VH-VL binders against Rho GTPase-activating protein gacX (gacX). Designs and how they scored, part 34

Target 1, 188 residues: Rho GTPase-activating protein gacX (gacX), of Dictyostelium discoideum (Social amoeba) (q54j98r51to238)
Amino acid sequence: STVEEVNIPLFLHNGFKYIIQHGLGIEGIFRIAGTKDKVKQLQMQLDKGENIDYDASKVDPVDLADLMKIYFRELPDCLLQSDQYDHFISLLTLDRLGQIQKLRELVSSLRPENREMLKQLIWFLGRIAVNSTTNKMSEENLGLVWGPNLLWKGGKAVSTTDMMELMAGAGKIKLIVTLLIEEQEHVF
Below, E stands for the ipSAE of ESMFold2; O stands for the ipSAE of OpenDDE; V2 stands for 0.75 times the mean of E and O plus 0.25 times the DockQ between their complexes.

## First folded at step 19 (VH-VL; framework fv_zigakibart)

Design y1 (from x6 with light chain E27Q R54L; at its last read DockQ between E and O 0.90; V2 from the best seeds 0.87)
Fold by ESMFold2, fold request of step 20:
Structure y1 (fold): chain C 188 residues (1-188), chain A 120 residues (1-120), chain B 107 residues (1-107)
Amino acid sequence: as target 1 above (188 residues)
Amino acid sequence: QVQLVQSGAEVKKPGASVKVSCKASGYTFTSYYMHWVRQAPGQGLEWMGWIDPSDSYDYYNEKFKGKATMTSDTSASTAYMELSSLRSDDTAVYYCARGFDDYDAYFDYWGQGTTVTVSS
Amino acid sequence: DIVMTQSPSTLSASVGDRVTITCKADQNIDDYLAWYQQKPGKAPKLLISDASKLQSGVPSRFSGSGSGTEFTLTISSLQPDDFATYFCQQYNSYPWTFGQGTKLEIK
């Protein structure tokens, strides 16, 4: 089998292809909510291990976009690895060149399967961002939307201080994901 | 106490523009979307679109693209909706309405409404 | 667009009556439905979200039920303050759409 085939789930590989083919021009893709009952149906199919033929079912790319975000949010641990949260956040104290270098280091230290999935996701998000004139999804908009789905701190928000740190961290996570998309040629 | 106060009634001629304001108080303005809803006899209540004040991202019902423009001024805690190229069938009451986001898209607080009348 | 149809269009009732207003969607919306009350010259007021979740400060005589395509708003014992127009609204799918309204009048 190919390296591509063994490195990410088939539904995600085919989903990226489907959205590139049908969804690059959709305003607000990944930002606007899909049709809620249809997203739930797709999720149930995925959870049962069923194959989803996106073309035959005429899946709305917006519903598939929601399914993808749900998939990443429901991973046992976030893709960027929650034990690396402080390391990712702290890179923002560096200048741009230092940020890129530190990001490359952090990405290289991820588990191999996480690093490969991240690389393909970020490449795919770059394809969306190139069409931002039409779809209104710039690197920064994608960073905002994808941040909470890719990196979170371990533990529950239990106090006002913890909630303030979580909210401040969300803005920082947006910047990290934005940087991944903008500088992917230097990071991967 | 959450409050949304809209600008006063407007009478306009066809072809003109109108900008309706909605001043928010009693909550963190950037934590909620501001939606706009139109009410005219014979067409009922119609959702027009929303703006996220946190980053000024706006999204429209297809029916109102090119007709409505939604903006916000975070320093004034005020949302705006502008209608362009007014026609007589734009005569309606226009409401701002607070919603948490576009997923929980029900409206817990409403402005008092702004009547826009378009007549020769 | 999901079409929301209310029945009846007008309902006449007396203080103390139990009244029921129906809202029907032309496709499944699960429980993503809200109910509003609007008095003449006033903005709508949210009563119910998620088909049955009563909002804070709304009298307990109001209740909502249903899922899928058929929903009801019930007022168990009508009060003078309840004579108004009632709207349902779905938020399952863009664009969000409202029913045409049910005017509740004093008999």
Scores: ipSAE 0.833, ipTM 0.908, lowest interface PAE 0.5, mean pLDDT 91
Fold by OpenDDE, fold request of step 20:
Structure y1 (fold): chain C 188 residues (1-188), chain A 120 residues (1-120), chain B 107 residues (1-107)
Amino acid sequence: as target 1 above (188 residues)
Amino acid sequence: QVQLVQSGAEVKKPGASVKVSCKASGYTFTSYYMHWVRQAPGQGLEWMGWIDPSDSYDYYNEKFKGKATMTSDTSASTAYMELSSLRSDDTAVYYCARGFDDYDAYFDYWGQGTTVTVSS
Amino acid sequence: DIVMTQSPSTLSASVGDRVTITCKADQNIDDYLAWYQQKPGKAPKLLISDASKLQSGVPSRFSGSGSGTEFTLTISSLQPDDFATYFCQQYNSYPWTFGQGTKLEIK
C-alpha cells in the first residue's frame, strides 16, 4: 500500500517517515515509554505550532512514537469518531468477511479528514508490523497499544471510568484496530 | 488486599537455571505490569524488566537480556522469572513488583523477595 | 542510563531529629522520582511517588520535594520505626534506575 501526502498534519507525515527510517528496528516501538521529559518537550513544541526537525534535533523515534499516541489521544474526538463506537464494536459479531465489509463501510463514512489520517496511520502501522520479528510489534500488539488512542465511547479516552468496562472495551477495540492493520488493503 | 507471594529460597550451582514464581492476589492480574528487581547482597536495587500479563509482552533491561526470561500465567495469576547460566554474581534477592504502566513506572507493591544463592 | 546518586550513603540520627536525604540525577527527570524504604530482610516499601506524592498509609512526617535533577526526602521528626535504608528511583527513561541507597541508623 502507498501513502498519500495529502491533508494530514506535517508532524505526523514527517514523523511517519522518520520512524520508518530510524525506528523500524527498535524493540517495543510504540509499546515502551519514551523519555518522558523529552516527550513533554516535543509536545510543547507541537502545541506551539512549531515545526520540529526530527533529524536536526536527533529525536528518539520512541519519543516521537509517544508524541503520536498523545496527539491522537488528546484530539477533541477520537479518530474513529466516538459516535461510531457502537457500530465498530458491533462488527465483532460478524465473520471475518463481514467484518472487513463493515469496516470498509464505517471507514468510508468517517469525516474525510479522519479517514485520510486513519488511512495513513494504518499504513504506517502496517510498516511497523512488517518488522515485528525485530521490533516485537505485531499487528495485534499495535492494535493493543493504539486501540484506546483511536476509539473511545463518549468522553475522552484518558478519563478513568469503571475499570471492568474499560478493560472489556479495550479488548474489543484492540481487535478492531488489529483488523484495520491486517486488512487495510481491503478496507481502504 | 494486594499481595505478591514469591517462591522460596533457591540454592544452585554455577551453570544451572532457576525459576522464581510470584503469585498475585487482591487485584486484576492483567491490569498491571509485573516488574522484577534484583538486589545483590549489600547492594542497591536493579530493575530487570517487566511483563504485561495481558498479552505476555516482556521488556528487559539490556543488562539482563539473555539472563532473565519473564513469563506469566493468567489462569494462576502468577508471574515467573527464569535465570539461566547462573553465576556467582547472580546471587541476590529477586523481587517481583507491581507497576501500573510505563508512565507510572514506580512500584507500589512488592513480593517478599526470593533469595537465589549460586555457589560451587 | 540515568545515574541516581544519593547523599549521604550513611546517616546517623536520633529519635526526634529532622532528617534529610538527597537524590541527584545526572540528567533531567522532571518529577518522575519515587522514594522507597527498606528494612533488613524486607522488600522495599513505596513512600513517595512523583517526587512529592505521599502514598496512602505513609506517615505525614515523610515528605518529598524537588524536580529536575535534585530531590529530597525529609523526615520531620525521626521515629524508631524509621531506621532503615532509603532508595530513590527514577522512571523518566529506560532503564529505570535506583540510587545506591542511604542507610539511616540510630546514633
Scores: ipSAE 0.886, ipTM 0.944, lowest interface PAE 0.5, mean pLDDT 94
ESMFold2, look of step 19: ipSAE 0.821; ipTM 0.907
ESMFold2 (binder alone), look of step 19: mean pLDDT 94; pTM 0.960
OpenDDE, look of step 19: ipSAE 0.859; ipTM 0.928
ESMFold2, fold request of step 20: ipSAE 0.830, 0.832; ipTM 0.908, 0.909
ESMFold2 (binder alone), fold request of step 20: mean pLDDT 94, 94, 94; pTM 0.960, 0.960, 0.959
OpenDDE, fold request of step 20: ipSAE 0.873, 0.884; ipTM 0.938, 0.944
ESMFold2, last read: ipSAE 0.822, 0.833, 0.828; ipTM 0.908, 0.916, 0.909
ESMFold2 (binder alone), last read: mean pLDDT 94, 94, 94; pTM 0.960, 0.959, 0.959
OpenDDE, last read: ipSAE 0.881, 0.886, 0.885; ipTM 0.943, 0.945, 0.944

Design y2 (from x6 with heavy chain T30K, light chain R54L; at its last fold request DockQ between E and O 0.75; V2 from the best seeds 0.83)
Fold by OpenDDE, fold request of step 20:
Structure y2 (fold): chain C 188 residues (1-188), chain A 120 residues (1-120), chain B 107 residues (1-107)
Amino acid sequence: as target 1 above (188 residues)
Amino acid sequence: QVQLVQSGAEVKKPGASVKVSCKASGYTFKSYYMHWVRQAPGQGLEWMGWIDPSDSYDYYNEKFKGKATMTSDTSASTAYMELSSLRSDDTAVYYCARGFDDYDAYFDYWGQGTTVTVSS
Amino acid sequence: DIVMTQSPSTLSASVGDRVTITCKADENIDDYLAWYQQKPGKAPKLLISDASKLQSGVPSRFSGSGSGTEFTLTISSLQPDDFATYFCQQYNSYPWTFGQGTKLEIK
C-alpha cells in the first residue's frame, strides 16, 4: 500500500521521516521512555505551534517517539474514534478473514482526517516492525504500546502511568492495532 | 501486602553462571515492571534493567548487556535474573524491585536481596 | 549517563537534629527524583518520589524538595531509627542512576 504524504500534521510527517532515517535501529523505540524533560520541552514547542526542526535540534528519535504517542493520547477523541470502540472490539470474535474485512469497513468509515492519519501512522509502524530484529519492536509490541493511544471507550485515553487501566482491555486493543499493522495492505 | 522474595545466597567460581529468582505476591504480577538493581560491597546502587512480565519484554542497562538475562514466569509470579561468565567484580547483592513503568521509574517495593559471591 | 552526586558522603548527627542531604544531577531531571533509605543488610526503602512526594507510611519528619539539578532530603528531627544510608535516584533518562549515598551516623 502506498501512503500519501498529505493532510497530516507537519510534525508527524517530518517525524515519521526523521525516525525512519535515524531511529529504525534503536532498541525499544516507542517502548522505552525518552528523556522526560526533553520530551516535555518538545511537547511545549508543539503546543505553541512551533515548527520543530528535528535535524537542527538533534532530537533523539526516542524522545520524538514519545512525543508522537503523547500527541495521539491527548487528542480530544481517539484516532479510531471512541464511538466506534464496540465495533472494533467486536471484530475479535471473527476469524482472520472476517477481521480484515471488518477492519476495512471500520477504517473506511472513519472521518477522512482520522483515516489519513491512521493510514500513515500504520504504514510508519510497519516500517518500524520490519526492523524488529534490531529494534525489538514487533507488530505485537507496537500494538501493545500504541493500542491505548489509538482507541479508548469514551472520555480521554488512559494515562500511561496507570498500569491497571492499561491492562484492563489492553489485550483486545493490542490485537486490533497489531492486526492493523500486519494486514495494512488489505485494510487500507 | 506486596512482597518480593528472592532466592538464597550463592557462591560461585569465576566463569560460572547463577540464576536468581524473585517471587512476587500481593499484586498483579503482569501489571508492573520488575527491575533489577546491583549493589557491590560498600558501593552504591546500579540499575541493571527491567522486564515487563506481561509480554516478557526486557530492557537492559548497556553496562549489563551480555552479563544479565532477565526472564519471568507469569504462572509462578516469578522473575529471574541470570548472570553469566561470573567474575570477582560481579560479587554483589542483587535486588529485584517493582516499578510502575518508564514514567514512574522509581521502585516502591524491593526484594530482600541475593548475595552472589564470586571467588576462586 | 546522568551523574548523581550526593553531599555529604558521611554525616554525623545527634537525635533531635535537623539534617539535610543534597543530591545534585549533572543535567536537568525536572522532578523525576526519588529518595531511598537503606539500613545495613536490608534493601532500600522508598521514602520520596517526584522530588517531594512522601510515600505512605513514611514519617512526616522526612521531606524532599528541589527541581532541575539540585535536590534536598530533610529530616526535621532525627530519630534513632533514621540512622542509615540514603540514596537519591533519577528516572528522567536511561539509564536510571543513583547517587553514591550518604551515610547518616550517630554522633
Scores: ipSAE 0.887, ipTM 0.945, lowest interface PAE 0.5, mean pLDDT 94
Fold by ESMFold2, fold request of step 20:
Structure y2 (fold): chain C 188 residues (1-188), chain A 120 residues (1-120), chain B 107 residues (1-107)
Amino acid sequence: as target 1 above (188 residues)
Amino acid sequence: QVQLVQSGAEVKKPGASVKVSCKASGYTFKSYYMHWVRQAPGQGLEWMGWIDPSDSYDYYNEKFKGKATMTSDTSASTAYMELSSLRSDDTAVYYCARGFDDYDAYFDYWGQGTTVTVSS
Amino acid sequence: DIVMTQSPSTLSASVGDRVTITCKADENIDDYLAWYQQKPGKAPKLLISDASKLQSGVPSRFSGSGSGTEFTLTISSLQPDDFATYFCQQYNSYPWTFGQGTKLEIK
C-alpha cells in the first residue's frame, strides 16, 4: 500500500513480500551465500534506480537476501545508530525484564525512519523464525547473521578494521537482535 | 603451522556407518568453516558440505543430505563427518578442508584424506 | 550445478616448457575460481584464488588469468616437481563444483 511505501524503500517492501511468498522454506536463508554474480547484478540495478520485478525475473530468494544485507551494511550509519552502540551493549548486564524495558526505550529513541524500518525488518525476521523447523533459521541464527548488518561502532564506510571490530562484538550484538525478534510485541 | 590430521582408513560392509575425524591445530578452530570433499577412485572432487564450529551450524550439498552428518567438538578442535547406510559407491577418499566461510569458499588447507572402502 | 570443463585432459611436456591449462564454466562465475594441484595419494594444494591471486608459498612460475567463463592456469617454466593433476573450482554459486582435472605428465 501507499502508507507502507512511504516508510521504507520499495525494493525492501516488495522484497519482504517476495521472500515470504517464495523463501520461508529455504534452508539457511540469510545464512548461506547467494550466487555472487547475480547478487552483484541486482545491486547494480538497484544503484541505477531500476525497478526490479522479482517474480518476472525469477529472482532466487537467497540472492535477494544477500542484497538486503548489503543494503543495510552500506547505509551511511547503521540502522540502530552507531552513537547508541554502548547503550545497546550495556543492556545485556540487566535481567530479562530489564533488558526488554531498556530495549523498548532505546528503540523509542531511534530516529523515526530508522525505527519504522527496524520494526518492519524485525516483523519479517519473525516470519522466517516461525518456520525454523524447515529453514533452520531460528531467532538466534537470524540474530547472528543480522547483528553485524544492523549495529557497529563508528559510521564510516566498511573497511578491514571496521569489519574486524564488527566480528569482535558479534556475539553480543547477536543477543540484542535475537531479543528484538523474540520480544517485538513488547518493544515496538 | 596449520595442520588438519584425519583418522585412518576404514573398510566397511554395506549398511554400516563410519565416522571420520579431522583434528585441527595451528589456528583458531572456531574462526573457519570446515568443509568435507570426497574423491572417488580415479575421479574428480565433490564438495559435500560444511560445518561452522562457532555455533555448530551445518549445511550440505543436496547429493549428500541424509548420507552425511557433520559435527564438531570445539574443546578438541576436531570436526567429524559420519556416513550412514554405506553402499559400495560410497568408496572414496574423504578430505576435510578449511575455508574462511561460504563467501570465500576456496580451501587453503586440507587433511591428508581418509580412505573409506565399502565392500560386500 | 555449474559445470566446470578442463582441457586438455592430459598434457605431456618437458622440463622448461611453458604450459597452459584451460578451465571453462557453463555459466558466468566472474572471478570466483580457484586452482589446485594434487599429486598421487596426496590432498589437493591450493595454488590460486580469485582467478589470479597466487597463494603464499606457491612458486612464482604459476599464474592464473581469466574472468567470466574462461580461465587459464599457466606454468611459465616447468620443473620436475610440477607433474601432478590440476583442478579448477568455482565458488560463485552453490554447490561448489570442480573441473574433471588435467593430468600434467613431464616427458
Scores: ipSAE 0.838, ipTM 0.912, lowest interface PAE 0.5, mean pLDDT 91
ESMFold2, look of step 19: ipSAE 0.797; ipTM 0.899
ESMFold2 (binder alone), look of step 19: mean pLDDT 94; pTM 0.958
OpenDDE, look of step 19: ipSAE 0.857; ipTM 0.926
ESMFold2, fold request of step 20: ipSAE 0.811, 0.821; ipTM 0.905, 0.907
ESMFold2 (binder alone), fold request of step 20: mean pLDDT 94, 94, 94; pTM 0.957, 0.959, 0.959
OpenDDE, fold request of step 20: ipSAE 0.884, 0.887; ipTM 0.944, 0.945

Design y3 (from x4 with heavy chain Y100F; at its last fold request DockQ between E and O 0.75; V2 from the best seeds 0.84)
Fold by OpenDDE, fold request of step 20:
Structure y3 (fold): chain C 188 residues (1-188), chain A 120 residues (1-120), chain B 107 residues (1-107)
Amino acid sequence: as target 1 above (188 residues)
Amino acid sequence: QVQLVQSGAEVKKPGASVKVSCKASGYTFTSYYMHWVRQAPGQGLEWMGWIDPSDSYDYYNEKFKGKATMTSDTSASTAYMELSSLRSDDTAVYYCARGFDDYDAWFDYWGQGTTVTVSS
Amino acid sequence: DIVMTQSPSTLSASVGDRVTITCKASENIDSYLAWYQQKPGKAPKLLISDASKLQSGVPSRFSGSGSGTEFTLTISSLQPDDFATYFCQQYNSYPWTFGQGTKLEIK
């Protein structure tokens, strides 16, 4: 699959390319925290609508990875749409084939802009996972770190709720995102 | 109350290995990272790495890659650190320490420390 | 690696004194700094996180300040229980690093 330049923020499009070029071999990319002050600087630039030249600025791919997670986490609604939360969770009761079919349906029902962004993100994460022997980021690990940033129940992902419920949900969300990455060719 | 209890002092010869344990109690073991910090005699503190017990993902200070191996057993709420190919300069007190994650990366609870002495 | 430099390395003071320990980072770490107290034969104890956040159970005579590259730990009125070694630690970037320590001893 290929990433298209259509209907995603430029910083993400360029970010995907940049990390693929410079960050595929970095151990713990998306798992380990970047340089916190630098990530904040990048976020400020992004919030101001500035174009960030990753090459010229010699941006650390790990920092950029954090920026990406922050971007999705801070969306007004999660990429997978909070109103679809229960539907996504319910697919975990199905067998593998059923899960894929349900994911296909749910993804197809997303808002077009969300679906496109998801498609490209999942493709990108697939590229990261291909290099898991080096970067230690398997589909499961990526599902773990990206899950909470892509799907939450109502409100903001950062909202505080019952810890047990959050933990239970986190495990399920991990599985869903992992499945998206693993079966992306059959889902999109 | 949160407690981290480490295994007892170890005396080893050069070239040997040692495995230190850190038993956690008073909190959900898989909800926090477990870090390891070394302190050589009369010296400062060195961060060695962390492990996420929830999935056993580990990340090391480059300085200790190949030297330290971190593992965990969720059923026992215990973290382990193995030091291999011990040298005299590995003589130190080794601490396990709890951290929330690698963003809020201060250590709020510490084990009592395990003294590892390497001598011929 | 970010180098954390504490000053002074040794400080002699008396009970009741106001003491200040400084920690300097080799580069900007914003407020991602923690302070620890360590007594002989004991593990470090967290005193302050995020440069100025006093931890629960820590006496109010302890305070932290600073941002960027310069930080200070202040004990407003030194108590007998405060004689120990103090360490700063940055967690802005990997690898996380500690200062070399400041030994606070009785004058």
Scores: ipSAE 0.903, ipTM 0.952, lowest interface PAE 0.5, mean pLDDT 95
Fold by ESMFold2, fold request of step 20:
Structure y3 (fold): chain C 188 residues (1-188), chain A 120 residues (1-120), chain B 107 residues (1-107)
Amino acid sequence: as target 1 above (188 residues)
Amino acid sequence: QVQLVQSGAEVKKPGASVKVSCKASGYTFTSYYMHWVRQAPGQGLEWMGWIDPSDSYDYYNEKFKGKATMTSDTSASTAYMELSSLRSDDTAVYYCARGFDDYDAWFDYWGQGTTVTVSS
Amino acid sequence: DIVMTQSPSTLSASVGDRVTITCKASENIDSYLAWYQQKPGKAPKLLISDASKLQSGVPSRFSGSGSGTEFTLTISSLQPDDFATYFCQQYNSYPWTFGQGTKLEIK
């Protein structure tokens, strides 16, 4: 290989495209629960390594949104890397400009595959937030929803809501993800 | 220990509005959704929507969009539901009910109910 | 919307009887079903979540079973306090919907 390249899973690439085509106007996308038996079926397909043809199966974008959150929540280590947890949390002690600069530094230091996945996810979330007057999903609402799926302390995934409530700094993680979405042009 | 106490019965004329309150105690108010459920006389239960007190995000059953408005005051641990442009078929008992979120959307604690009567 | 249909609409029984109330969903809801008890002029009381999980403080004579589209609430030996109306509720898919109720009356 002459050039290092970073890719994201096909189901995410196609999923982002599908939601951009069909889901930008859906109230509460990512915030409201999908149809639970259908989300479970999608997860089982993904776990078996099956490709999902979203258009042929007429997948509800809300169900796909839940599948995406589950994927990130179940990673062996969180996307923002648990060993960076204290560094991310501490950036909030800085003023806005310092926060943006520190965030750019932290993102630049992520493993290349994580950085590329984060860049594409945050770009995608920005597309949703632009339509917030229709879908009611502002950068802050997306930060709230995505925070626990992207960053936690330690190496183990948070598996229940009671585990999430015990996690220190949940409100701070929301602010970090909000900042990623709002300032992505300066961070990536 | 968990308690939901609702405001008292209301008698209203058609076209008026009413705001029902639900005071929560015995738990962290912002850790649970507050749902609203109606029960018309001699009828079953209908889910109306929820509010997340942590950020005031509200979500409605389509049937009640434009009729109901849900709000909360975290400093008072109180949820509110306002019904606008009242009609006689809005006559019902309105309950607040605590649910953890919309994944575990079973309601473990209920307010005592607020009877709203709409008559000319 | 997922329609929840209860049977029977009214059930007459005596203290000590075993009774079964059924709830059918119009489509698969896996185990995302709760049961409530409601007495006249009172709020509903949660009995069972997740089809079969008995709630704290609910007498052990109550039990729930079923998955998919068919569910039952069973009271193994009726007590005077059990005469009430019972509702099932699904939380698989928005909007959350309730059955029409089953009124359990003393015979």
Scores: ipSAE 0.839, ipTM 0.917, lowest interface PAE 0.5, mean pLDDT 91
ESMFold2, look of step 19: ipSAE 0.801; ipTM 0.896
ESMFold2 (binder alone), look of step 19: mean pLDDT 94; pTM 0.958
OpenDDE, look of step 19: ipSAE 0.866; ipTM 0.934
ESMFold2, fold request of step 20: ipSAE 0.832, 0.838; ipTM 0.912, 0.917
ESMFold2 (binder alone), fold request of step 20: mean pLDDT 94, 94, 94; pTM 0.959, 0.958, 0.959
OpenDDE, fold request of step 20: ipSAE 0.894, 0.898; ipTM 0.951, 0.951

